# VH-VL binders against Non-structural maintenance of chromosomes element 1 (nse1), part 32

Target 1, 232 residues: Non-structural maintenance of chromosomes element 1 (nse1), of Schizosaccharomyces pombe (q53ek2)
Amino acid sequence: MEKERQDGLSDKHKFILQYIMCRTAGVDNEQVRELVQEQYGETATVEDVINELNNSLHNFDFKIKRVQDQLDGRLTLHFQNLSGDPVSQMATPYPPVQIELMRKIIEWIMKCDDYQYSLTTLQIQKLSRKEMGLAPSVIESHLHTFERDGWLRQREGIWTFTNHALAELDAYLHNEYESNLYECNACREIVIAGYVCDCGYCLHVYCCKHLAHVNCINCNTPWANATVIGRW
Short names: E, the ipSAE of ESMFold2; O, the ipSAE of OpenDDE; V2, 0.75 times the mean of E and O plus 0.25 times the DockQ between their complexes.

## First folded at step 12 (VH-VL; framework fv_ciduvectamig_arm2)

Design z06 (from w04 with light chain G31D; at its last look DockQ between E and O 0.65; V2 from the best seeds 0.00; counts 0 for: pae E 6.4 > 2)
Fold by OpenDDE, look of step 12:
Structure z06 (fold): chain C 232 residues (1-232), chain A 126 residues (1-126), chain B 110 residues (1-110)
Amino acid sequence: as target 1 above (232 residues)
Amino acid sequence: QVQLQQSGPRLVRPSQTLSLTCAISGDSVSDDSVAWSWIRQSPSRGLEWLGRTYYRYKWYDDYAVSVKSRITVNPDTSRNQFTLQLNSVTPEDTALYYCARDQGIAAAFLYYFDYWGQGTLVTVSS
Amino acid sequence: QSALTQPASVSGSPGQSITISCTGTSSDVGDYNYVSWYQQHPDKAPKVLLYEVSNRPSGVSSRFSGSKSGNTASLTISGLQAEDQADYHCSSWTTSSTYVFGGGTKLTVL
């Protein structure tokens, strides 16, 4: 690898960092791998570069976080703000009303009944109208913005967090919604798509698949009897 | 650069508690991207993973089944170190003990040991 | 937990290619690509050679490569050199959230 400059990062490292930072919704690990190999050759690893970047970023309360998709295990890299202020953690400057709406949506998702960790458009509209006095058209506009910026994703009118949102809000969610969180017993990340056994053992969809067990490894109860977390 | 420095007694009597310390430099024991493990090596058993401690908004411990009832791995954030306690030791616990950093937690998803201590030979003898 | 199975010893001449096998079960090597290899010289701590079956950390020679088929992982050392004489250990993450090691392989360079 190229020797670090006196400022702690080589030009190539800075380039890679910029590449990751410019992609606010996250970047595929394979794309970064290709970039690293292009810059440093085939023997260079993403992990080494990321570790070196993180050593520098730590001083500024930033981190590049690798996230594994809860369904298919796809790896993405995210530039994460480690500051404790949720407003400052939002990389996109939003008007105060949009920030408040996002905060409410986070709350509504986290406190959803039946382990859904998701909301329909109609639910969001009703709740937003009730609590914030926002018109449906305004809500639609804001939801579009949140989707565009990689915070929320929707499928058939059902909204939930993206991997980017999970990465950025990780500390916030742990701090504000600890009692509403499920963690994967395998990888210790937040679960919004997975299974929870009656014994309390919890796994992401992807993590469960890799265990290749028919039964819960904690209590030996069949996974077929487990409660589904999320709508997926 | 990450460095692990081990310390502790090298002789332990049967039925007593084996205690070792691993001091960390160049990283934090509370780094949420890594775990801190104890591994031992003997001619009869080869390398054997014993357990680990790590922080992910709270502290976690994982232990090998073979020693689960007797082992405790504890972090010390004030001194940036972690410890091994193995209770009720027998001559079978005689081994070269290593502390190591493992890349097998949370977003790392790599599950290997990248930095090792110098090793401590612990002999269990009356 | 049962150790992974490695040959006790392998030997080769300088310049040759040798392969060390590591056989596990569906609960470790078979289910995950979390196999790592370590080189250990006398009176030294193990040093990682490969992680995730075939990835090399920085500073590791390209002469070291890894593969996996079924429940068996393999370490290949090409262009064998005298300095390669050491013990080699495989490791794997398990479905029980533990690590398991192989019995180790002593490599002798003739």
Scores: ipSAE 0.494, ipTM 0.816, lowest interface PAE 1.2, mean pLDDT 90
Fold by ESMFold2, look of step 12:
Parts: C-alpha cells; sequence; structure tokens
Structure z06 (fold): chain C 232 residues (1-232), chain A 126 residues (1-126), chain B 110 residues (1-110)
C-alpha cells in the first residue's frame, strides 16, 4: 500500500531525479515513463512525478523541463539550473577562452542572417579568428567538446543548439536576444527549426506538420509561402 | 498538491459584469509550464471552455470566439490567483463556472485539465 | 451545438464493458491526438480519465482505456462497477487554438 509522505522527496523521487541529472544531454520521456512505472506502479505518470520534483527543486533554483524536439516532436526531459549565468554554470570546467567562445557562438547563431539559426564550421572559424584571434585549427576541437558535452549539435558541419542548450539558455536568450527570437505560436517555445509567415505567425516544423493547416490561421496565406527558419 | 478555490457572487443582474476569482495553492499562477482556464457548464450547452491566461516571459491569453468581445482573464501574482470578468451578461450566461489548471502549453501538446475548482453556480437574473 | 458528438446516454450491467464515442472532424479529432476524457459525478467537478487519446494519469484504473479511429475517439470502461455511474465528457484542442467539449454521456449502471 502507499507508505510515503510528500513533504520532502521520497527515495523513489530521488532515484528518478538522479537518473535525469546524470544524463545532461537530456533523457527520453519513454525511458523515464518506464522507470516511473517500475517505481510507482502501472498508473503513475511522468507528469505527476516531474511536477512533484519541480515543486521541491524550485526552492533550490532548479527545474526539470520537458522539451519537444522541433523536428520530430520527441519529448525529452532536461535538468536545468535557474540561477546565475547558464553559460558559466554549464561551462565551469572550461578555460575562460572556451567560455568566451561559447558566448560568441550563441551570439553568432542568434544574429545570423537569413533565419538560419545555425553556422557552418567554416563560418565559426572565420568569426572566431576575426573577433577573438583564435586559430581555425583549434576550433574543430572546441566544437567537438561542445558537442560531447551537450551544448551544440551538428550535421555535415552545420552547428546549432541542442534541445538541452535551448532549455538551459531559455532565460538568457530571452533577456539578451529578445529582438532576434522567434517563438512558436502553438507551444510558445523558441524556434530554431520552423516556419514564419509574413504576418509574424510562427510554428516549429513539428507543430506545423501536426496542425495540418494549408494556410496560416492568422492571415490565411499559404504555408508554402512562409519563410523557413533553420536548416534541417 | 495543487488546489483551486473559487469565490465570487452567485447572482448577477443582466448587463453587469460577472467577476469570479480562483485562488491557487500548491502552484504559482506564473508557473510557465501550465495555463489557467475558465470553463462553464449548463444543461443546454454542456461544458464550454471560455478562455485562459498563462505566463511565458510575458502574459498571453486565448479566448473562445463566442465570448471574445466580452471576456477578460487576469492573473494576480501578488495574491496567487486569476480572475474571470465577463461583461454585459445575459440570462444565457447562467451556468456553473469552473476554473482549471490547463496543461495545454506544455511542449508535448497534452491539452487537458488536471485540477479543477469546486465550481460556482452563477445566476443572471433581474 | 457541441463541436464533438457523444451519445446522450449509455447503460451496462456490472462486470460488462461499455464504449462511449466522441466524434468530431479532422481538425479536432482526426488528425491530432489531443482528445481527453473526464468523469463527473453528481455535484462534483470533472476529473480527467485519459489524455492524448489513451494515456492514463496517475491514479486512474486500467479499466479505462481509449482509442481513436478516423474522426471518432472512444472511451472503453471494462468491468463496470456501480461507482462508474456518472457523466463522461470528451474534449479536444482545435486548430483554432480553442478547446471544445462533447455534449456529455450519462452512464447508468443497471
Amino acid sequence: as target 1 above (232 residues)
Amino acid sequence: QVQLQQSGPRLVRPSQTLSLTCAISGDSVSDDSVAWSWIRQSPSRGLEWLGRTYYRYKWYDDYAVSVKSRITVNPDTSRNQFTLQLNSVTPEDTALYYCARDQGIAAAFLYYFDYWGQGTLVTVSS
Amino acid sequence: QSALTQPASVSGSPGQSITISCTGTSSDVGDYNYVSWYQQHPDKAPKVLLYEVSNRPSGVSSRFSGSKSGNTASLTISGLQAEDQADYHCSSWTTSSTYVFGGGTKLTVL
């Protein structure tokens, strides 16, 4: 029968929290669902457990954020620190020059032209040489460190934020890059892969596909005419 | 444990403004993972969603088309509550009014109401 | 007029299974998995039974299951019990950024 109190975290809650925390790049919702069912029984849901964890974690400026992948809609869970400078917090083991490089890459991604919200390795190398004096030969090593540690992802040398980075940087991006942001009108999350209509109505790739509208619901122009955000 | 406690008048005259309050415990009205909805229920129309408010670095609201010209849903962060204001009421606005926590801004498109207030029966009559 | 159509009433005997339908359009039921189901006992607020068509929140019995075919979602209650006598409502999020509800179904347990 039920034996635990909810005034503090139970041992089962702590186990779920540890599982999520040790997977800094995020953890698949289905894996956590299976674990929750194992610990709490058939009728327990991830949503209930995460809500209870977040009520306790908020007192320490932490949160578990549920993130939907912008392309395929896959749900992942990410442990985040709400306090301080998120770049500095996540990059604490890095030398100061790598922290500065990460801040510049964030800026370059957010301010890049043509709605790309991504940069090639060559673009990063050129910008880092021009603005930081870093040799191009060392940039690939730094980029792979950022990839390994869950800040950036790439496909064929095109680099952008991971879902984990978006979750961790959410407040920072809103505070520092408000005029450069697009937010999805369906889910209100930042868009780096999606569509924006001339009227300003914006959707993630997945949200647009999921809504199945041929035309923008705000102004009735076809989505075929919308500006593509990101490279996917 | 999230709990929603409603308050407000049970009798409102036609043409006046209906105003109801929903006090929140166990969560914050500014919790950026949920929204806060008003729903009403009548024998002739069943359950009817009216509108919602939510916080995501600024306040957003969505309103049902049928009431959009008359409705406002306002958060009150200092009291941790949210209110319904429905202007220019008629007897057709007589209903049992509920507030509810709305999961519909979660990234996973969950779109359901997990906690409901106790309900407030509002009669619009002269 | 409700945007989602439910039967006005259904009945069954203890131990039987019953199914309640919820029919809409492609824009609210067919193309999306936003359907949720609520149980409402007399003089009580609704309580969520299912979300995302078939997902059960914590504390909801596995006797309640959901499915969808075309523009129709279904709630199935297996092993009927006397306490299942209640009103049942379906709901969905629409492409107009609104929620809609069915008209409700009164379940009578004979």
Scores: ipSAE 0.087, ipTM 0.618, lowest interface PAE 6.4, mean pLDDT 85
ESMFold2 (binder alone), look of step 12: mean pLDDT 92; pTM 0.945

## First folded at step 13 (VH-VL; framework fv_ciduvectamig_arm2)

Design a01 (from s02 with light chain S97D; at its last look DockQ between E and O 0.59; V2 from the best seeds 0.00; counts 0 for: pae E 5.0 > 2)
Fold by ESMFold2, look of step 13:
Structure a01 (fold): chain C 232 residues (1-232), chain A 126 residues (1-126), chain B 110 residues (1-110)
Amino acid sequence: as target 1 above (232 residues)
Amino acid sequence: QVQLQQSGPRLVRPSQTLSLTCAISGDSVSDDSVAWSWIRQSPSRGLEWLGRTYYRSKWYDDYAVSVKSRITVNPDTSRNQFTLQLNSVTPEDTALYYCARDQGIAAAFLYYFDYWGQGTLVTVSS
Amino acid sequence: QSALTQPASVSGSPGQSITISCTGTSSDVGGYNFVSWYQQHPDKAPKVLLYEVSNRPSGVSSRFSGSKSGNTASLTISGLQAEDQADYHCSSYTTSDTYVFGGGTKLTVL
């Protein structure tokens, strides 16, 4: 470590932090890497800057988490609040009925049959009517709000967690749904898009592709025969 | 700049527990992009990976089969350290012990050791 | 003792190229591209030269290069220099989620 006057270095860290904080749904790691290199020089690494920020943020129960997309491996950085109830943190601007709906959607996704870890709009509407008495038009409005705010994503009417939601809910899901969750054996992150072998060994879609596994390393069964987790 | 500083006794009697500590500066033991490993070196066996600990929403560990029944690697977040405990040591455990930062759990799947401690020579004899 | 096989020693003259082999199995070197190489001078900790078979960390000379074919990885040192005299270790991640190392190769520069 060089001994120098650090006047001005905290301003660059503050700039990087603010850049990440202003992008609540997460920011591309490569964008931040380029920004770090612009501010600190070409040999500076995003890892060092994020580590230094996290050392300071930890005192306030915040951190920046790097999240890997389960399908394509794209890395994003997310500003997190470590204090309080994660679901309440997600739903701070929402009235009580929307908070309750979010808790139910989390439960329904985590307890889906057939490893789907996702729900169709129709499934959400039926479950909401059955368990909460909510009309379909109300559900459509709430789902739009959750999508707008970056908590849920959908493709062709199939809803699941965003990477942002997974980052915010990580501790909650481990605590409340331990028996319902799968963890990737390569990277130890929660799996909602991946494969699970009959022997229980589990990988994200990206991790399986990147490790170039044809067969499960635990039992040598082909991954082509594994149970698919998620709908992707 | 990451630095690893080792400490612990250099002489241990047979059947006792070998305990070593690795202090981390420039990174956190709970950094969820890396793992923290212990590796030893002897003339007869060369380098030998023993085990690691790492944080991913909770703490995990992995241990080499040869020592799995006797080894524990523990993090200490309050002191930013991690420790090696090896129970029931024999003269075969005489070695130069290193701690190292392990890239093998990161999203990039790099699987190498980028920073090493200075090494602690531990002799097991009576 | 070691799971990966390296020659015990190799030698070369300044300016020459030498290659050190590291042979494993389909459960390590052959199964993954997670081979790394370390240089170790006397009384010092190992220092990484290559990872992921052929990638050099910043600050490592381009004289060091790596390759893999089947179950055998190779470290090549071109333009041999006196300071290259050291022990060289290969390692690989395994399909059992562990690391294995070679027995090490002593390089003597004549």
Scores: ipSAE 0.233, ipTM 0.669, lowest interface PAE 5.0, mean pLDDT 86
Fold by OpenDDE, look of step 13:
Structure a01 (fold): chain C 232 residues (1-232), chain A 126 residues (1-126), chain B 110 residues (1-110)
Amino acid sequence: as target 1 above (232 residues)
Amino acid sequence: QVQLQQSGPRLVRPSQTLSLTCAISGDSVSDDSVAWSWIRQSPSRGLEWLGRTYYRSKWYDDYAVSVKSRITVNPDTSRNQFTLQLNSVTPEDTALYYCARDQGIAAAFLYYFDYWGQGTLVTVSS
Amino acid sequence: QSALTQPASVSGSPGQSITISCTGTSSDVGGYNFVSWYQQHPDKAPKVLLYEVSNRPSGVSSRFSGSKSGNTASLTISGLQAEDQADYHCSSYTTSDTYVFGGGTKLTVL
């Protein structure tokens, strides 16, 4: 907040920034839009405000990143610290053992078989037991912490990255797991929920849907025959 | 508000390299929600998209097939600008050149040009 | 890729409605709903009127509307005004991750 006072931003911009910063798991783009319009009128756009914010934030190694949900295309805004290793930055709120567990979970998700990019609770427990000697109850507790804090999400015991996690870990995942990740040919973002054609063309679920292609635009193979990425 | 300011020579000789610069204000060349394009306009060919550069964890470039072998679009993060280089120009490359912001990739699939530079008439003549 | 096909010129009287067509192929206009329209006055850069076939950016008059059927997109200008006299360009994103433009249409307001 002290940095914000010196960046030359208007009070309204600072207010919007604070609004975004306070929501650590991300904020819905529509909510920010409403706020922007409330502050600046109906002609103001989220994009313009965010751009101005980012121009200022850049000097401090911060950024507001917009993330599109891979399934439904919902846009969220995330305040990011660009200084240092994102995983290492997580060390601030978490004990070393939890950081290590998170690193391992990231690895396991990224290297999981059959393009699932997800793990079951049981898998995590087994792997954590084997590699870290952690008790199932402890693992469960940490998983809940990660879920609470917006890093992981679970559905019926299947765990994967949140949009927030993808935003924060983007550089890390590219650097550490380049050979294990897919990028969307449409939006160039990491794919954990989507399709990959036999020809290698890859799209998010949402991107595929929105582009309205029945067949792969690269090789004309039906998307129905494509390999599914992720569990969703 | 986003503004694009173009600069560069307006006269280029055949076989030389056309070089233009587009300075960005109100946005970043490394904005991960937009792309930065070059478009030219001539009476004979109308508007023609030439290429773009954009950042998505890494830099990407896309070029039109018609100029792919001769074109380079480069970002300059230090100056918050991007450039066009077109090699081996001929009189056919005489046109009004525009830089533009592309609202497409990772921008909710808008795929249009929302901001344009002022244009630079480049004449290829001996 | 070949340019999208537009009529060279259209004309109308004030208050009338005119339509400009833009015809492409299954690899562009017919492939995506990523058709955009631009208005260009003399000695000015193009200004976007519509994106994604029919969406208006902020500040664009409701008199401008768009539609698409098959490989043909259409721009309709209702309540024609003198200020609407300009060149109009259609554009489409392509399946090759490029853009293609139409040849442009000169609109004369009589």
Scores: ipSAE 0.305, ipTM 0.759, lowest interface PAE 1.8, mean pLDDT 90
ESMFold2 (binder alone), look of step 13: mean pLDDT 92; pTM 0.941

Design a02 (from a01 with heavy chain A106V A107G; at its last look DockQ between E and O 0.55; V2 from the best seeds 0.00; counts 0 for: pae E 4.9 > 2)
Fold by ESMFold2, look of step 13:
Structure a02 (fold): chain C 232 residues (1-232), chain A 126 residues (1-126), chain B 110 residues (1-110)
Amino acid sequence: as target 1 above (232 residues)
Amino acid sequence: QVQLQQSGPRLVRPSQTLSLTCAISGDSVSDDSVAWSWIRQSPSRGLEWLGRTYYRSKWYDDYAVSVKSRITVNPDTSRNQFTLQLNSVTPEDTALYYCARDQGIVGAFLYYFDYWGQGTLVTVSS
Amino acid sequence: QSALTQPASVSGSPGQSITISCTGTSSDVGGYNFVSWYQQHPDKAPKVLLYEVSNRPSGVSSRFSGSKSGNTASLTISGLQAEDQADYHCSSYTTSDTYVFGGGTKLTVL
């Protein structure tokens, strides 16, 4: 290891931190692992470097969080500001109407029917017209901005949160949508892609696969019979 | 890097409450990628996990069934500490008590204890 | 809560390999791959050697390796050295969201 500086971080640590900070939508854990190995040698681990960064960052209410994709388990790293209002911090560059739309889309996703935790473009357009008086062309423009900036993702016109948005909104969703929220019993993270058993035991798609059990460990009911959360 | 420093009394009388403190340096008690555990060691029972507290958007705790009715593990974010309280102790609670950090991270499921306190030998006797 | 079974003691000569077993049930060692091993020298806190059955944290010698078959996990120490003389503990996470430990194995280096 290089000598620590006045802030407790080496120049190599600061380089890794800057790499992650500059990628506000998150960065692939494997890309950071390769960079760590280039800077520190092939025996260096991402986990050790991230832990050292977080030890320095916690004094300032910042954190690097590793986020697991709910479907395939892919890990990404996200720089987070733990203080203040996450929605306002997330949407700082947007005009007020676009911030209001973001808050409404969050509400509509969290309160959607049938465990979907996602909305079609048409559903967003209808709700936006009904609740905000916005024209479809305005909605399409704003949705493209949210997708470009890494807050929403879509497939075939079905919109939901990115992993970045879930990480940034975690406290907000727990505080504002407690009754609409499912948590994974394995990792305690919010579920928008997973399964919930009749007994209430809930797992992400990936966590269910990783545990490799055919039946719910709480009530022994087959996971094949569980209610699906999300559209995936 | 991370250090856990324990404090608390070494002698407790039967029926009293055992109370121990673990001070954290180099990490935060509210670090949402880890958990904070109490473990004890006795000649007759070996190592025995007692319980943990951790933050994942809110505070959670898990306790061993054998002590669940008597145990509380509390975080103290202002002092960057966590405490063990074990009520109604008996001589069977005499042990070397450790605090420890679980190196759990999201998606890795790395259920192991990477940093341990120095240990506090607590004797329960009259 | 179940305890994991380890031999009380094991011995070996310098340069040899030894194996320490850790037997549990389908609710812990057999059901998951969440087995860890700890080395404890006299009057010191345990130190992790392996996690997830066979993974070594940074700074742990490659002489330590782990495996699992059914309900039994194993720690193997190759190239035995005098400083390996210590107590060794296994642990596992359980399906009841708890941890269980083995009774410990005292390794004597002859």
Scores: ipSAE 0.217, ipTM 0.679, lowest interface PAE 4.9, mean pLDDT 85
Fold by OpenDDE, look of step 13:
Order: sequence, then structure tokens, then C-alpha cells
Structure a02 (fold): chain C 232 residues (1-232), chain A 126 residues (1-126), chain B 110 residues (1-110)
Amino acid sequence: as target 1 above (232 residues)
Amino acid sequence: QVQLQQSGPRLVRPSQTLSLTCAISGDSVSDDSVAWSWIRQSPSRGLEWLGRTYYRSKWYDDYAVSVKSRITVNPDTSRNQFTLQLNSVTPEDTALYYCARDQGIVGAFLYYFDYWGQGTLVTVSS
Amino acid sequence: QSALTQPASVSGSPGQSITISCTGTSSDVGGYNFVSWYQQHPDKAPKVLLYEVSNRPSGVSSRFSGSKSGNTASLTISGLQAEDQADYHCSSYTTSDTYVFGGGTKLTVL
């Protein structure tokens, strides 16, 4: 490994950090792995590099967080600012009206009926018109902005959180919507795509698959009878 | 590179509390991608998992049923360490105690131990 | 939960292949594919050889392989070498969110 500078990070580590930081929506773990191996050789691990980075970043209230996709288990790395309210931090690039809209969208998603944790464009437009007096075209524009910036994703007009958003909003969601969120009994992360058994046991789609259980671990009820969380 | 350094008394009297500390270097006790466990080894019982602590937006603890009523695993973020407390010890608690880091392929939930402390032989004797 | 069942000892000559079995229940080995194997030399901490039945961490020789059928996991060591003489432990994650270990197997290289 290259000589560490006085700040405890080598130039290669800094390079890797910069690589992650420049990708605001997150970076695929495999891409980082390739980069790490290119820099340090095949014996180097992403984990070691990230740990060292985080040790340094901790002093500055930053963190690289690993996020697992709830459906397919793909890992992404996200640079996070741990200082302050994540939603408030969004205020830097967005006008106040967009921040307010995002707050409302978060609320609407979290309080959505039937464990959907998602909203249609039409629903968002209706709610935004009602509560904020925003025109549909304006809402559409803002939604596209949020999508572009990696906060929301849409499929066929259905909107929900990205992995990046979940990573950034994790503390906020726990603090503001504790009664409205489910946690995976396996990995303890928020579930927006998964299953919840009648007994209350909850798993991500991926976690359920990975654990290779046909039945609920807690009550032995088939997962096929479980309530689906999210639209996926 | 992750290193775990154990410390604590090696002799404990019956009915007292066994206390060990595991200092972490190269990682954080609050790392949300790992867990921190205590495992003991004896000739009679082999390896035995005792419990773990880990951070996922909040702190979680899991304990083995065999020691659940007597065990506490606590993180110390200020010192980047975690501790084991085992109350009301008996000679049956005599063992080589290890701290270990949990690891796994699931991003936030881990199912094997990739790093181990050096071990601490703790003898329970009057 | 009771410990996983391993043979107390196995032996082999250099160059041979040996297999160590680890038998559990549907609540551990049979319940998940989260079986791990550890090598332990005298006066050393266990070292992970395999995780998730058959995956090797970085630095582990390809001579170590693993499989599982039903409630039994197996560690195979091919091309046995003198340095392989050690204790081997299997472990499994359980449906109760705990870990269980086997009794350990002493491998002697003749």
C-alpha cells in the first residue's frame, strides 16, 4: 500500500473515495471492487478499503454506507453526510417548494395504504394539488428532478424510494415514521419490498430468497400466504 | 486490517461476574455491515456462540439461549470496543473466550466469523 | 440447541483427500445455506475456511471445498498436506438467529 499521508489516507484511498463521492446516486460494489483491485492488487478487498475510509471519514461526520437492494441483493456504496437532517440537507440543491414536496412525498409513501410504499403519478398530482396547489406539470417536473437525482424511481408511473434515498433517509424515516415502517427481521433494514407474515415477521424479497425458507421462521406459515410489501 | 484485542481477568470466583473487553482496530463497532460476537471454547462443550451486538440505525443484541439470562454484550463507541458480561458464573463457565467479527454475503446480516481475537482463558475457581 | 455432529477424528496421508461431515437439523444445517468451516491450529484462534457451505474467503486454498445435502454439510480437503493437521469446526446459522458449532474434528496427517 502507498504511504499514507498525514491524514491517514493514501492517495489511492483518496482516489477511491473520490470515485464514490462523485457518484451521488451510489456506485455498484463490483465497480469499486474492480477499482480497488486495480489500485492495490487482487488481494485487496473493498471491505478493507471502505473500513479505512470510514475510519477517517468518521471524524468529519461522513460515511460510506453499503446498501443491499431489497429485490436482487445487489450491493451499492453510498457516500453519506451524517451531520444534520438529511431532508434539510436536500435544501442545498433544491428550492424550498421542492423540499416541501419531497417531505410530503416521503410522508405519502410512508403512510400509503396496504403496505404499498409507493404512489402513482396521479396520486402524487392529486395530493400535491390539494395540499400545495401545484399544477400537474410542475409536479411532473419535480418528480423528474427527484428521479434524475436518485431520490425516487418510477416504473410505469409508480414511484418509490431508491436505494440511495433509503440510505440517506434511514434515520429520518425511523424518527418520523417509526409506526409506519417495517424492518427486516434478518438484516434489520427498512422494508419497502418484501413480505410480512401475519405473525409480524418481516423479510425483504431478497432476504426471503436468500434464507431459502418456504415458511415463516417465526410461525411456520407459508410465505405464499404472507402480505406483500411494496409494488415490485 | 481488522484486529481484535481481548483483555480482562483470567480468574473469576463462582457467583461473580465474568467481564471481558474486545478492542477493535481497523473497523468500527458501529459498522452497520458487521456484527460483533463472543464465542467460548472448552474441551467439554467445544465452540459455543454466546451472543453478539451490532448497529443497524439502532443497537441490537442477540444471545444464546444457554446464557441469555446471564449475559450482556455491550458496545462502547467511545473506545471502539465491545464487552462481555456473564453473571453468576460457575465452573462450567471455565473456557477460552474469543471475540469475533461476524461477516456474510448479505449486506447487513452476516453469518460467519472472519476475524477473531487472540482468546482469553477464563477460569472459574474458588 | 445441541452441537452439530462431527467425527471426533479423521486421518489421511499426504496427497490424499479427506472429508469431514457435519450433521445438524432442519433448524440449522438443513434450514439455511449458512454453514461455515473453521481451521484451528494448536494455541490459535479458529480461521474461516468456508462460508455459505462452499465459498472460500480470500487467501484460502482451493484445496478446501464444501457441500451440503439435507442436514449434513461436508468439508473436503484435497491434496492433504502436513500443515493441514489441525482441528476443524463446522458452524451453522440457525432459524432462531443464533449460531451453533460442531464438536470439532481432529485431523491427523500421517
Scores: ipSAE 0.359, ipTM 0.769, lowest interface PAE 1.6, mean pLDDT 90
ESMFold2 (binder alone), look of step 13: mean pLDDT 92; pTM 0.941

